# Ledger of designs, part 30: VH-VL binders against Protein STK_02290

Target 1, 225 residues: Protein STK_02290, of Sulfurisphaera tokodaii (q976g0)
Amino acid sequence: QEQLVAVNELNENLGKVLIKIARDSIANKLGILKINLEDYLSSLNDPILNKKGLAFVTLETYYGNSTSLRGCIGYVEAVAPLKEIVSKAAIAAAFSDPRFPPLSKGEFDNIIIEVTVLTKPQEIDVENRWELPKKIKVGEDGLIVEYGILYSGLLLPQVPMEYCWDEETFLAETCIKAGLEPDCWLNNKVKIKKFQGIIFREEKPKSEKILIIKPSEVKCKKEEI
Below, E stands for the ipSAE of ESMFold2; O stands for the ipSAE of OpenDDE; V2 stands for 0.75 times the mean of E and O plus 0.25 times the DockQ between their complexes.

## First folded at step 10 (VH-VL; framework fv_acimtamig)

Design u04 (from t06 with heavy chain N111Y; at its last look DockQ between E and O 0.65; V2 from the best seeds 0.58)
Fold by OpenDDE, look of step 10:
Structure u04 (fold): chain C 225 residues (1-225), chain A 126 residues (1-126), chain B 106 residues (1-106)
Amino acid sequence: as target 1 above (225 residues)
Amino acid sequence: QVQLVQSGAEVKKPGESLKVSCKASGYTFTSYYMHWVRQAPGQGLEWMGIINPSGGSTSYAQKFQGRVTMTRDTSTSTVYMELSSLRSEDTAVYYCARAEKFYDFYSGYPYYFDYWGQGTLVTVSS
Amino acid sequence: SYVLTQPSSVSVAPGQTATISCGGHNIGSKSVHWYQQRPGQSPVLVIYYDNKRPSGIPERFSGSNSGNTATLTISGTQAMDEADYYCQVWDSSTYVFGGGTKLTVL
């Protein structure tokens, strides 16, 4: 596989650009902006943005003192430049997340955009599957569980932090995410991959200030998934 | 515009093999999964199998295990479906269908078929 | 094996609302997709993920899914809507289609 964007290649400025790509992509789809999206993306000449990358875009409805999930979509196949992946993920998060209706124009100004850029997933190799939890670090690692091409699940590094999971619970929940039994990670035929990520987030809807968040800094919500 | 153009109709005899092609255009070929679905005359739709974007992984319906082979050529943006040991019951229109895969952090969802080829009629008769 | 049950046929007068059901055990917990197939043509996706409409599909097409029944609704039915309609889900490593419903516009 080609070299992916590394987390250490990203900075606050690039983070702002990624957020802007996401927001403009959604705005364009809503008809708030009227641009040629392909031309817009092509005009971005930063070498990092043009490297293949993996990313999630998360949308949250902003209520001032609280937020709620409004959409979250990611692509983990290195098939396109990071700028295109973020654009695509943003549009999908806004309009194609099966958990939510399509985003309306009226909601746009009250949405917080979060972009998570992922490292290349690496398969975790262990002789004894019971050792897998020891190879995972909550607050740092995201997980991918794969069984063939039909069963696949992914949870971002911040997810176990949000729900106060330990490593074993994290594995089990990722199995469930993949459509498998919670103990699927004990099966040698199931592939377990880990990755890391950097999170860029608007402080407020459409704010110029972008936050860089480490997964380990995410607080537990004590809610059930 | 997304287009899936399939090869032409074929007439086969029992015991022979068929190979249908599906040429994709108008999108990034390596970003999507491809499925094959067939439809016997006057009957419903039947899923046959799936091939991933790289072509390195496939999964077939149990009914076709051992008889079906799906491949893809990135250089020509073409997907192939081969079905061996043909029977009269294999007479059908065969469709290629595109599908996208993405992730979310809360729930997994199954695939749907957003674009279909025009279909290829294969008639198996003695 | 998981089974989807559709009525064999539904008839509706022009301008009226057509409703096509797709029954399946606890189908409400699954994502249901719908395809339209006009005579001699390829299937076309009309609804995905229960109630989402692809670009180019008229607003008169809508979907719902709860309990043991998914429903495709076509409001203000037109002659061009006459077709076979198939529901589809994913279950246990396979893709399952309903038997199809022939919609006739009287």
Scores: ipSAE 0.556, ipTM 0.839, lowest interface PAE 0.9, mean pLDDT 93
Fold by ESMFold2, look of step 10:
Structure u04 (fold): chain C 225 residues (1-225), chain A 126 residues (1-126), chain B 106 residues (1-106)
Amino acid sequence: as target 1 above (225 residues)
Amino acid sequence: QVQLVQSGAEVKKPGESLKVSCKASGYTFTSYYMHWVRQAPGQGLEWMGIINPSGGSTSYAQKFQGRVTMTRDTSTSTVYMELSSLRSEDTAVYYCARAEKFYDFYSGYPYYFDYWGQGTLVTVSS
Amino acid sequence: SYVLTQPSSVSVAPGQTATISCGGHNIGSKSVHWYQQRPGQSPVLVIYYDNKRPSGIPERFSGSNSGNTATLTISGTQAMDEADYYCQVWDSSTYVFGGGTKLTVL
């Protein structure tokens, strides 16, 4: 009965709606937009928005020529409809990210909102753990490393592109993210999962025009040298 | 309004088992982790373990491994904690406590408890 | 195992500022959360991530964390603030609580 959103079901118009959900949820918590958030979300009848989904919401401070990270929170377990996940993730990114103070009203007009929708993570099964790098595609896959409930690390698909990592390095860095040794991916008690994502991003703060970004489009820094 | 309502107080003998329930309401049950924390009389708080209500996976504190079992029933939005082979030092108030499931890219999962049940006093007397 | 140390009690006059410490090795590298427990009641989250205040918690509650000490501060203390206070961290393998501090408002 409860189907997951596929990333290929999401078009530019739905991307705009997801960004609007994120922005309105934050505005509501700031007192800028006075709405009943439950009624707002329940009014969104698009069947795709009502499927279970996984997403990150990223906030960046806009400086015209550059941006800087301001919050990044998501859900990587499909626990609720996509519309609800985006709303909750937006609020958490704005107010509950431990790296940053709660977003202020003064900041609201100077942030860019980005919504990354993820596919369901799939465990990578191999007979020989040394084959794991061959099952991973840098530029397409994000990684999750899990050891029980309490050890978990995640790297988004764009991360290895930004750092020019190969697949083995990507695995090692994800292990480190989980609080484990770099070679933890060789340990058969450790689960390695992969997923994909698509990025919807405001071009400028509050802009109606959005960018649709695939992780493979992120330029590797080594290519410049 | 978030509510966690626990089963009533119990009196047990050493060697018996206890089973405490925690019924959740006012939120999507599977969207949050549930924990159990106990407090002996006049003492501090002690973490016992975690259950993911979505799928039912668990992890227990080393001290309770082998004696504690946590389960859930998604149809009634209820978590259960069972502690076996009771001893007098298991006399405590047992709390269920909720935690967020969101994931921060830098810091991982949120490791705090935002709502607590009312507590269940279990007395183990010889 | 990782240990959090709190004073057993703190006394303050009404209207004054109460300060409750939570000591731990390199606690400044961890996120510290604080709970209030009034007599006969369950704990209530009052500070999370060192210095963030949940909705409904009075602004007189604040927190800080650096070095080996995290601190809960209650300004303009009131009789209703009389309670036990616990600090808590996640230590890479388990949840750890401080021993608790009884705040008395005389």
Scores: ipSAE 0.567, ipTM 0.830, lowest interface PAE 1.9, mean pLDDT 90
ESMFold2 (binder alone), look of step 10: mean pLDDT 92; pTM 0.939

Design u05 (from t06 with heavy chain S54N G55S S57G N111H Y112F; at its last fold request DockQ between E and O 0.83; V2 from the best seeds 0.80)
Fold by ESMFold2, look of step 10:
Structure u05 (fold): chain C 225 residues (1-225), chain A 126 residues (1-126), chain B 106 residues (1-106)
Amino acid sequence: as target 1 above (225 residues)
Amino acid sequence: QVQLVQSGAEVKKPGESLKVSCKASGYTFTSYYMHWVRQAPGQGLEWMGIINPNSGGTSYAQKFQGRVTMTRDTSTSTVYMELSSLRSEDTAVYYCARAEKFYDFYSGYPHFFDYWGQGTLVTVSS
Amino acid sequence: SYVLTQPSSVSVAPGQTATISCGGHNIGSKSVHWYQQRPGQSPVLVIYYDNKRPSGIPERFSGSNSGNTATLTISGTQAMDEADYYCQVWDSSTYVFGGGTKLTVL
């Protein structure tokens, strides 16, 4: 209803609903679940789901002991209710991610769905650009680099944890993601924004049990070897 | 049903300005980007610029920088494109075209136009 | 100043397969989108991201992209497919369209 969803308003039950929205939206597009999607979403009257929100939907192929990326699409501008954002992002992740073919019916039972709900990105203001790493907390913050409308890159809060990056590396990699030089964050014309997120993830394909993951809990891959 | 309905054809003289409207319906206006693309008679398509209807932010093709202005009115779900200092070579059909705002984690924003307005013929003569 | 090159015209008999090429340096590293424009009408997206089909576009439309050439393929071509076809990319700084190909169904 105009008001943005706060991440702290989301509990396990709402996380399960968000994952179900994502899975049902994909199932509907595959012809597995025959519903009117507009009516389905309209029937979801929980006030939290009707607040404007930001989310990414990540799909992974499940191999039992491991997973691999299958799609990752989201909305970074709070332009619609959270329930609608998750539905649209899920469909796009399944069928419109340029790295992957459209999800097939045969794949549907073997994917893990992950919904990452984000706070509204806030621009980081500093007098001296060299202080930007000090304003960023790896394990808490995601980053957006923007140079006008045409250059934009985003990295989620869990990414620097997965790769064991420090703050300066995180900034540099986000610049590269935007299609800019690694040191673009020193350029006063470049906007740096930060946000936070919480991750809701199926434990196994279609499982009732979900995991709630704070980005700070994500283990560095190098620390496990 | 997604619809982009543009204002009617115009006849202009060199040195004048044109202003074309594009009214969106059937979707959440601020959830998509809007672009303007033109097509001179018997010619191909030429991108002019983009507006974010939510923020009002714009970016213009270099060829039109300084001559084009894109605006929007969120209360009427309408975008506008104004092109000033018209010349005969500005005679064209002007299209508004919608683009998705979803963000692909690896490729960024989509760079294709999924729905187009019906076009507005603007003739600049003598 | 990225350039996309298309043939000016392609002719096919009804029921045959039409192929429309879009040439560009290293176009295989870019995402290619295709639009159909019937006479007097606005463009319609028929292929995006090289080979994805929007809802409502017949299965006989397909696309590929590798090396220096992207291709739009229309199998079982019908009279209603007679139109101009444009390829399009984003070239890191601007949107670029090919010059268009007129498909004639004889």
Scores: ipSAE 0.738, ipTM 0.881, lowest interface PAE 0.9, mean pLDDT 91
Fold by OpenDDE, fold request of step 11:
Structure u05 (fold): chain C 225 residues (1-225), chain A 126 residues (1-126), chain B 106 residues (1-106)
Amino acid sequence: as target 1 above (225 residues)
Amino acid sequence: QVQLVQSGAEVKKPGESLKVSCKASGYTFTSYYMHWVRQAPGQGLEWMGIINPNSGGTSYAQKFQGRVTMTRDTSTSTVYMELSSLRSEDTAVYYCARAEKFYDFYSGYPHFFDYWGQGTLVTVSS
Amino acid sequence: SYVLTQPSSVSVAPGQTATISCGGHNIGSKSVHWYQQRPGQSPVLVIYYDNKRPSGIPERFSGSNSGNTATLTISGTQAMDEADYYCQVWDSSTYVFGGGTKLTVL
């Protein structure tokens, strides 16, 4: 039985390292740093960093009093060590997010990096699909909706908090994300999985101070996706 | 360096089955999806299906449902594509193609192929 | 079924700009990817997500996507650019390729 990184195994120090991995990976791709990324990652011997894990990297442009999304990409299948996942996710967030052009060197110093580490997704087991909302806790659970290999949607735990969704809305939005109807979660053939996460965030761009944020602490932006 | 090395050309008769292999190297085999795409002589590209090397999960194009089977061997980092009940129209070059597994909140999983095998010509003739 | 339409052939003189179109209903709402296939070779990804270049692809390759048309643009076309080019999208349940465009460098 393969053990994945657990949220309780992570601390502020590891959070700092994860953010550093993300930032250095992006910097290296930009040519700001000139390192062998593989050697760099290999040099990290912390047992937790070398466990298979799931993670998202979120980039935000910093405007002093406000921020805006600049990229967000992750891996939801634990097929590599956490340190590699974060590195790959960071590079993808910076350069492969379809919503944004590739990050430029000029933007790098004004980016806030956020790393969300996920627990192993677990299928929610209910006899009655109408009970699914009762098995979900907004502010704690992220959701994955799957209908075969081609229909998959994921929303992080902080997303329903940001948009002030209840559990049912959360399910519906995740269905939509999967490319399915909002009520797809009532279909027994659709898999609903939940997971938890811990968020590490730079206080300011390139700051040494790292914030640990619980999804439940995220404030509502009163916006719709 | 990423490499996808496929098995050699084959000649088949109608009604027979083909099985093409694709050996991956230069990356973590289970960290990427693998697709199969074929190309008839002088024709365009046609998607056949996808396999997740980690889970073994598959999905096939409707045209090939019931006739195609994709499998993987993680110990050898090899993906296989079997097509049964061959017809002359199945004469084509068959490609394996790799796809990323990262997830973005706009489009979900990437749906492009970043590396391709060298192709395997399969000729179906009486 | 979703259909992508490409011109069968495009000709360009060396050093000139080649433009290859890919038509599809509301294709601007989709992500379009482009592949180059030289004679006797395997396809190579040259553009992904409408306008992003993979590592190793020259800057002379660019892409755009709006409305009902995606476009691959090759500036300063070289002899080595002579190839078949395919656009590709994901249509919820399947992967769709265009018919391909043969680019000839005169």
Scores: ipSAE 0.882, ipTM 0.933, lowest interface PAE 0.5, mean pLDDT 95
ESMFold2 (binder alone), look of step 10: mean pLDDT 93; pTM 0.947
OpenDDE, look of step 10: ipSAE 0.753; ipTM 0.904
ESMFold2, fold request of step 11: ipSAE 0.706, 0.697, 0.687; ipTM 0.870, 0.868, 0.859
ESMFold2 (binder alone), fold request of step 11: mean pLDDT 93, 93, 93; pTM 0.948, 0.949, 0.948
OpenDDE, fold request of step 11: ipSAE 0.876, 0.847; ipTM 0.929, 0.923

Design u06 (from t06 with heavy chain S54N G55S S57G N111Y; at its last look DockQ between E and O 0.79; V2 from the best seeds 0.00; counts 0 for: SAP .501 > .496)
Fold by ESMFold2, look of step 10:
Structure u06 (fold): chain C 225 residues (1-225), chain A 126 residues (1-126), chain B 106 residues (1-106)
Amino acid sequence: as target 1 above (225 residues)
Amino acid sequence: QVQLVQSGAEVKKPGESLKVSCKASGYTFTSYYMHWVRQAPGQGLEWMGIINPNSGGTSYAQKFQGRVTMTRDTSTSTVYMELSSLRSEDTAVYYCARAEKFYDFYSGYPYYFDYWGQGTLVTVSS
Amino acid sequence: SYVLTQPSSVSVAPGQTATISCGGHNIGSKSVHWYQQRPGQSPVLVIYYDNKRPSGIPERFSGSNSGNTATLTISGTQAMDEADYYCQVWDSSTYVFGGGTKLTVL
């Protein structure tokens, strides 16, 4: 039995539980929900939630007809059970994202929570690095570029869909995200990893109804012009 | 409660090696990075390197590349730093320091140290 | 390599505001973190990401970062704030500390 969560093990009901974990963790940190978070998480006995996992939590401010990014933090190494990863990522997205002030109590009822669960990243092996674009599928794969432990760039699988990128552009932009030259993926010392993900998202702030989004379903934003 | 407990002070001769331990408690050991930072007497802080306790992967400051080795034992929640070919200039207090492992989509990894060990004085003298 | 410059010392009277600078080329584009080290003790994180306080750090500690200078500010300075203070960044290749500033509370 594998210890890592597979994306195909996640259904709508588990997606709702993951979003609730994220929301309750933030509420607890704000002092809105008076619980012992450690006891709360330990009471969740679903075997799937107790497998190691990888996830991002994305917060967006809700404006009715639009949203704007409010935080996006995750774990890309399977270091703890999925339930703990989601809780920690939610708290970090709310309070430790350097682009935003700590989430206030006044904002809490006006955010949308999104949980993206990832597969374990796998290194892409090729004999000729020029073949890497052929091993990547835009709309399915996210990318990680690594050069040693300290250089890391990550783009989620929905990103190239949003920007209408081809595979080579996706590789180049992930290199740039890692702080490297756009052609770093041709360097044999640079590791290129791919992963997949599935998105669970509140339809509206605190809604019981959620959306399940596959990255392949994300519309290219170029068509909005 | 997070705690990092380091091994005791050591006295070494030039050319020898040192090995300092750092035992972690109060948190999930593999969910955080561990760093080593040293401080010569009366001087500032100098970063030496990082270990990922989950994978065992390491990266070292160039100044120490070839002389430093960092390892860990997940069963005891302990990291180790070994520095070889010691010189008198290696006299310092050696600290382990913990860093968050979350990944911010826009900023990458958090590059600060939230908890530090008590320090281990290593004196290198003839 | 990237260099952070701090004054070697700063003196303030109890109850007054202390400011400790950290100079670096375009440091405003970097995230600056600050550590307090009391005599004979380990460093303690007091500010991260320029202006955020860890849990348990008093509100009298604040930070800012723009242009070529980051600043740690301690308002209502107390005798227990007497310590060395280090700024720190990650520069694309390594972790860099400032030289440290000794804060004296007279």
Scores: ipSAE 0.628, ipTM 0.839, lowest interface PAE 1.4, mean pLDDT 90
Fold by OpenDDE, look of step 10:
Structure u06 (fold): chain C 225 residues (1-225), chain A 126 residues (1-126), chain B 106 residues (1-106)
Amino acid sequence: as target 1 above (225 residues)
Amino acid sequence: QVQLVQSGAEVKKPGESLKVSCKASGYTFTSYYMHWVRQAPGQGLEWMGIINPNSGGTSYAQKFQGRVTMTRDTSTSTVYMELSSLRSEDTAVYYCARAEKFYDFYSGYPYYFDYWGQGTLVTVSS
Amino acid sequence: SYVLTQPSSVSVAPGQTATISCGGHNIGSKSVHWYQQRPGQSPVLVIYYDNKRPSGIPERFSGSNSGNTATLTISGTQAMDEADYYCQVWDSSTYVFGGGTKLTVL
C-alpha cells in the first residue's frame, strides 16, 4: 500500500468524476450503456484516479422526501487504482449486496449514488487498551478491527453518527462486524485501525450537482444496525 | 478470461512433502484472495486455507496447522501450497480457488469461491 | 463444529424441477453458496449469497435460505445438470461444505 490517494487530493470535480464512474459502471452492467468498461476506465488519465485508493459506494433509493439504503460495498485494501475500485464497488453495490436483490433497470433512475473515499488506515497505538476510546473521534474516524486475515470488520465514519454511538460503542460495534465479541478491542492481539473519509453524494438521482458531506454533519437516525 | 492453471499430478510417499502451484491469469492477481480446497477420492470438498496474494498473509484450517504452508510470487502471479509429513489420507485432488476482496456493509467479506483451478491429483502411497 | 447436511442423492426427470436441500442450525442467518461439480471436473459456483447467480449461470438455477434449510432449485432440469452439488458457508474461522448431493437426471 504505497502512496494511496489522500483525501486532500480530492475536490468537487474529481468527486463528480467518481460519481460518474460509479453510475456509468452500473448503467453498463444494466445494458443501459453499451461501452467497454476497461477502455472507458483506461481513458481516464487523471493522475489521482490512477493512484491506488480505498472507497465505498453506497446506493440509496430516492423517494423525494426520504431515502433508503439499496446497497453498500467497498474495498478496504488498496489493490487497484481509485477509478477501478469505485467501478467495481459500484457494480458490487448494485448487484452483489446480500441484503438486496440485484438492481433492476427500472430502479436506476431513482438511485442516489454516494462515494466515500478513505484515507490510509492507521493502527492506533496505545499502551493501555482502555485508552482506545480517547484516540477515536466520532464524526471523523472510521474504524477497522482485524484479528488475522479472516476476522475483519469496518465501519465508516458516518455510521456512528447515523446511530448516535459514542466511541466505546463504536469500537464494540466494529468488533461485532468483525465477527468478534464486543469487547474484542481490549485484546492486544486484535488490531484497531482508524481512518478518515470524504463523502461525495448526488443531490438527486443523476444530478449534476454533487454534495461534499462531512461525516460530522450526518444526522442521527436513532436506529440500530 | 480468468484462468487458474495448476501444476501436474504427483506421486508421493508417506513422510514426504508436496508442493502444488496455481498460476493465475486474466485478472489482477493481487486483487483477489486465493484459497486451497482438497477432495479425497469419492469424498466431499475440504477447505485448507487462504492467502492474500498482496500481503502474503495466510490462515489455515486447524486440521492442517503446522503442516501446510501457502506462499505467493507476485512476479509470476503464482500461489503455492506445500503440505508436509504426507499420509495416505492426504491422497486427494487439490484445488486453488479465487475469492473476491470487496467488503459489504452487512456481512463483511464474501466467503465464496468464484473460480477454480483444474485440480492437481496427489497420490500418497508406500 | 458447524455441520451442513445434504441428501446423498436426488433424482429428477428431464424438464422437471430438482430441489436440493442444505440443512444447518440457523443457516438462514448465514450466507449460503452452491457449487456444481460434474464428473471429473472442477467445482463451479452456481449460486452465491443464497440466491444470486454468477454470470453465465442459467436462470433455471435459483436459491433460497431460511430457518434451518437452504435450498437449491433447478427448474426445467436438463441432462447437463447431472452433477454433484455442494452447499457452503463460513462459520467462525473456517469454511464449511456440505457432504454433497448427487443429482441424477433420469
Scores: ipSAE 0.755, ipTM 0.900, lowest interface PAE 0.8, mean pLDDT 94
ESMFold2 (binder alone), look of step 10: mean pLDDT 91; pTM 0.926

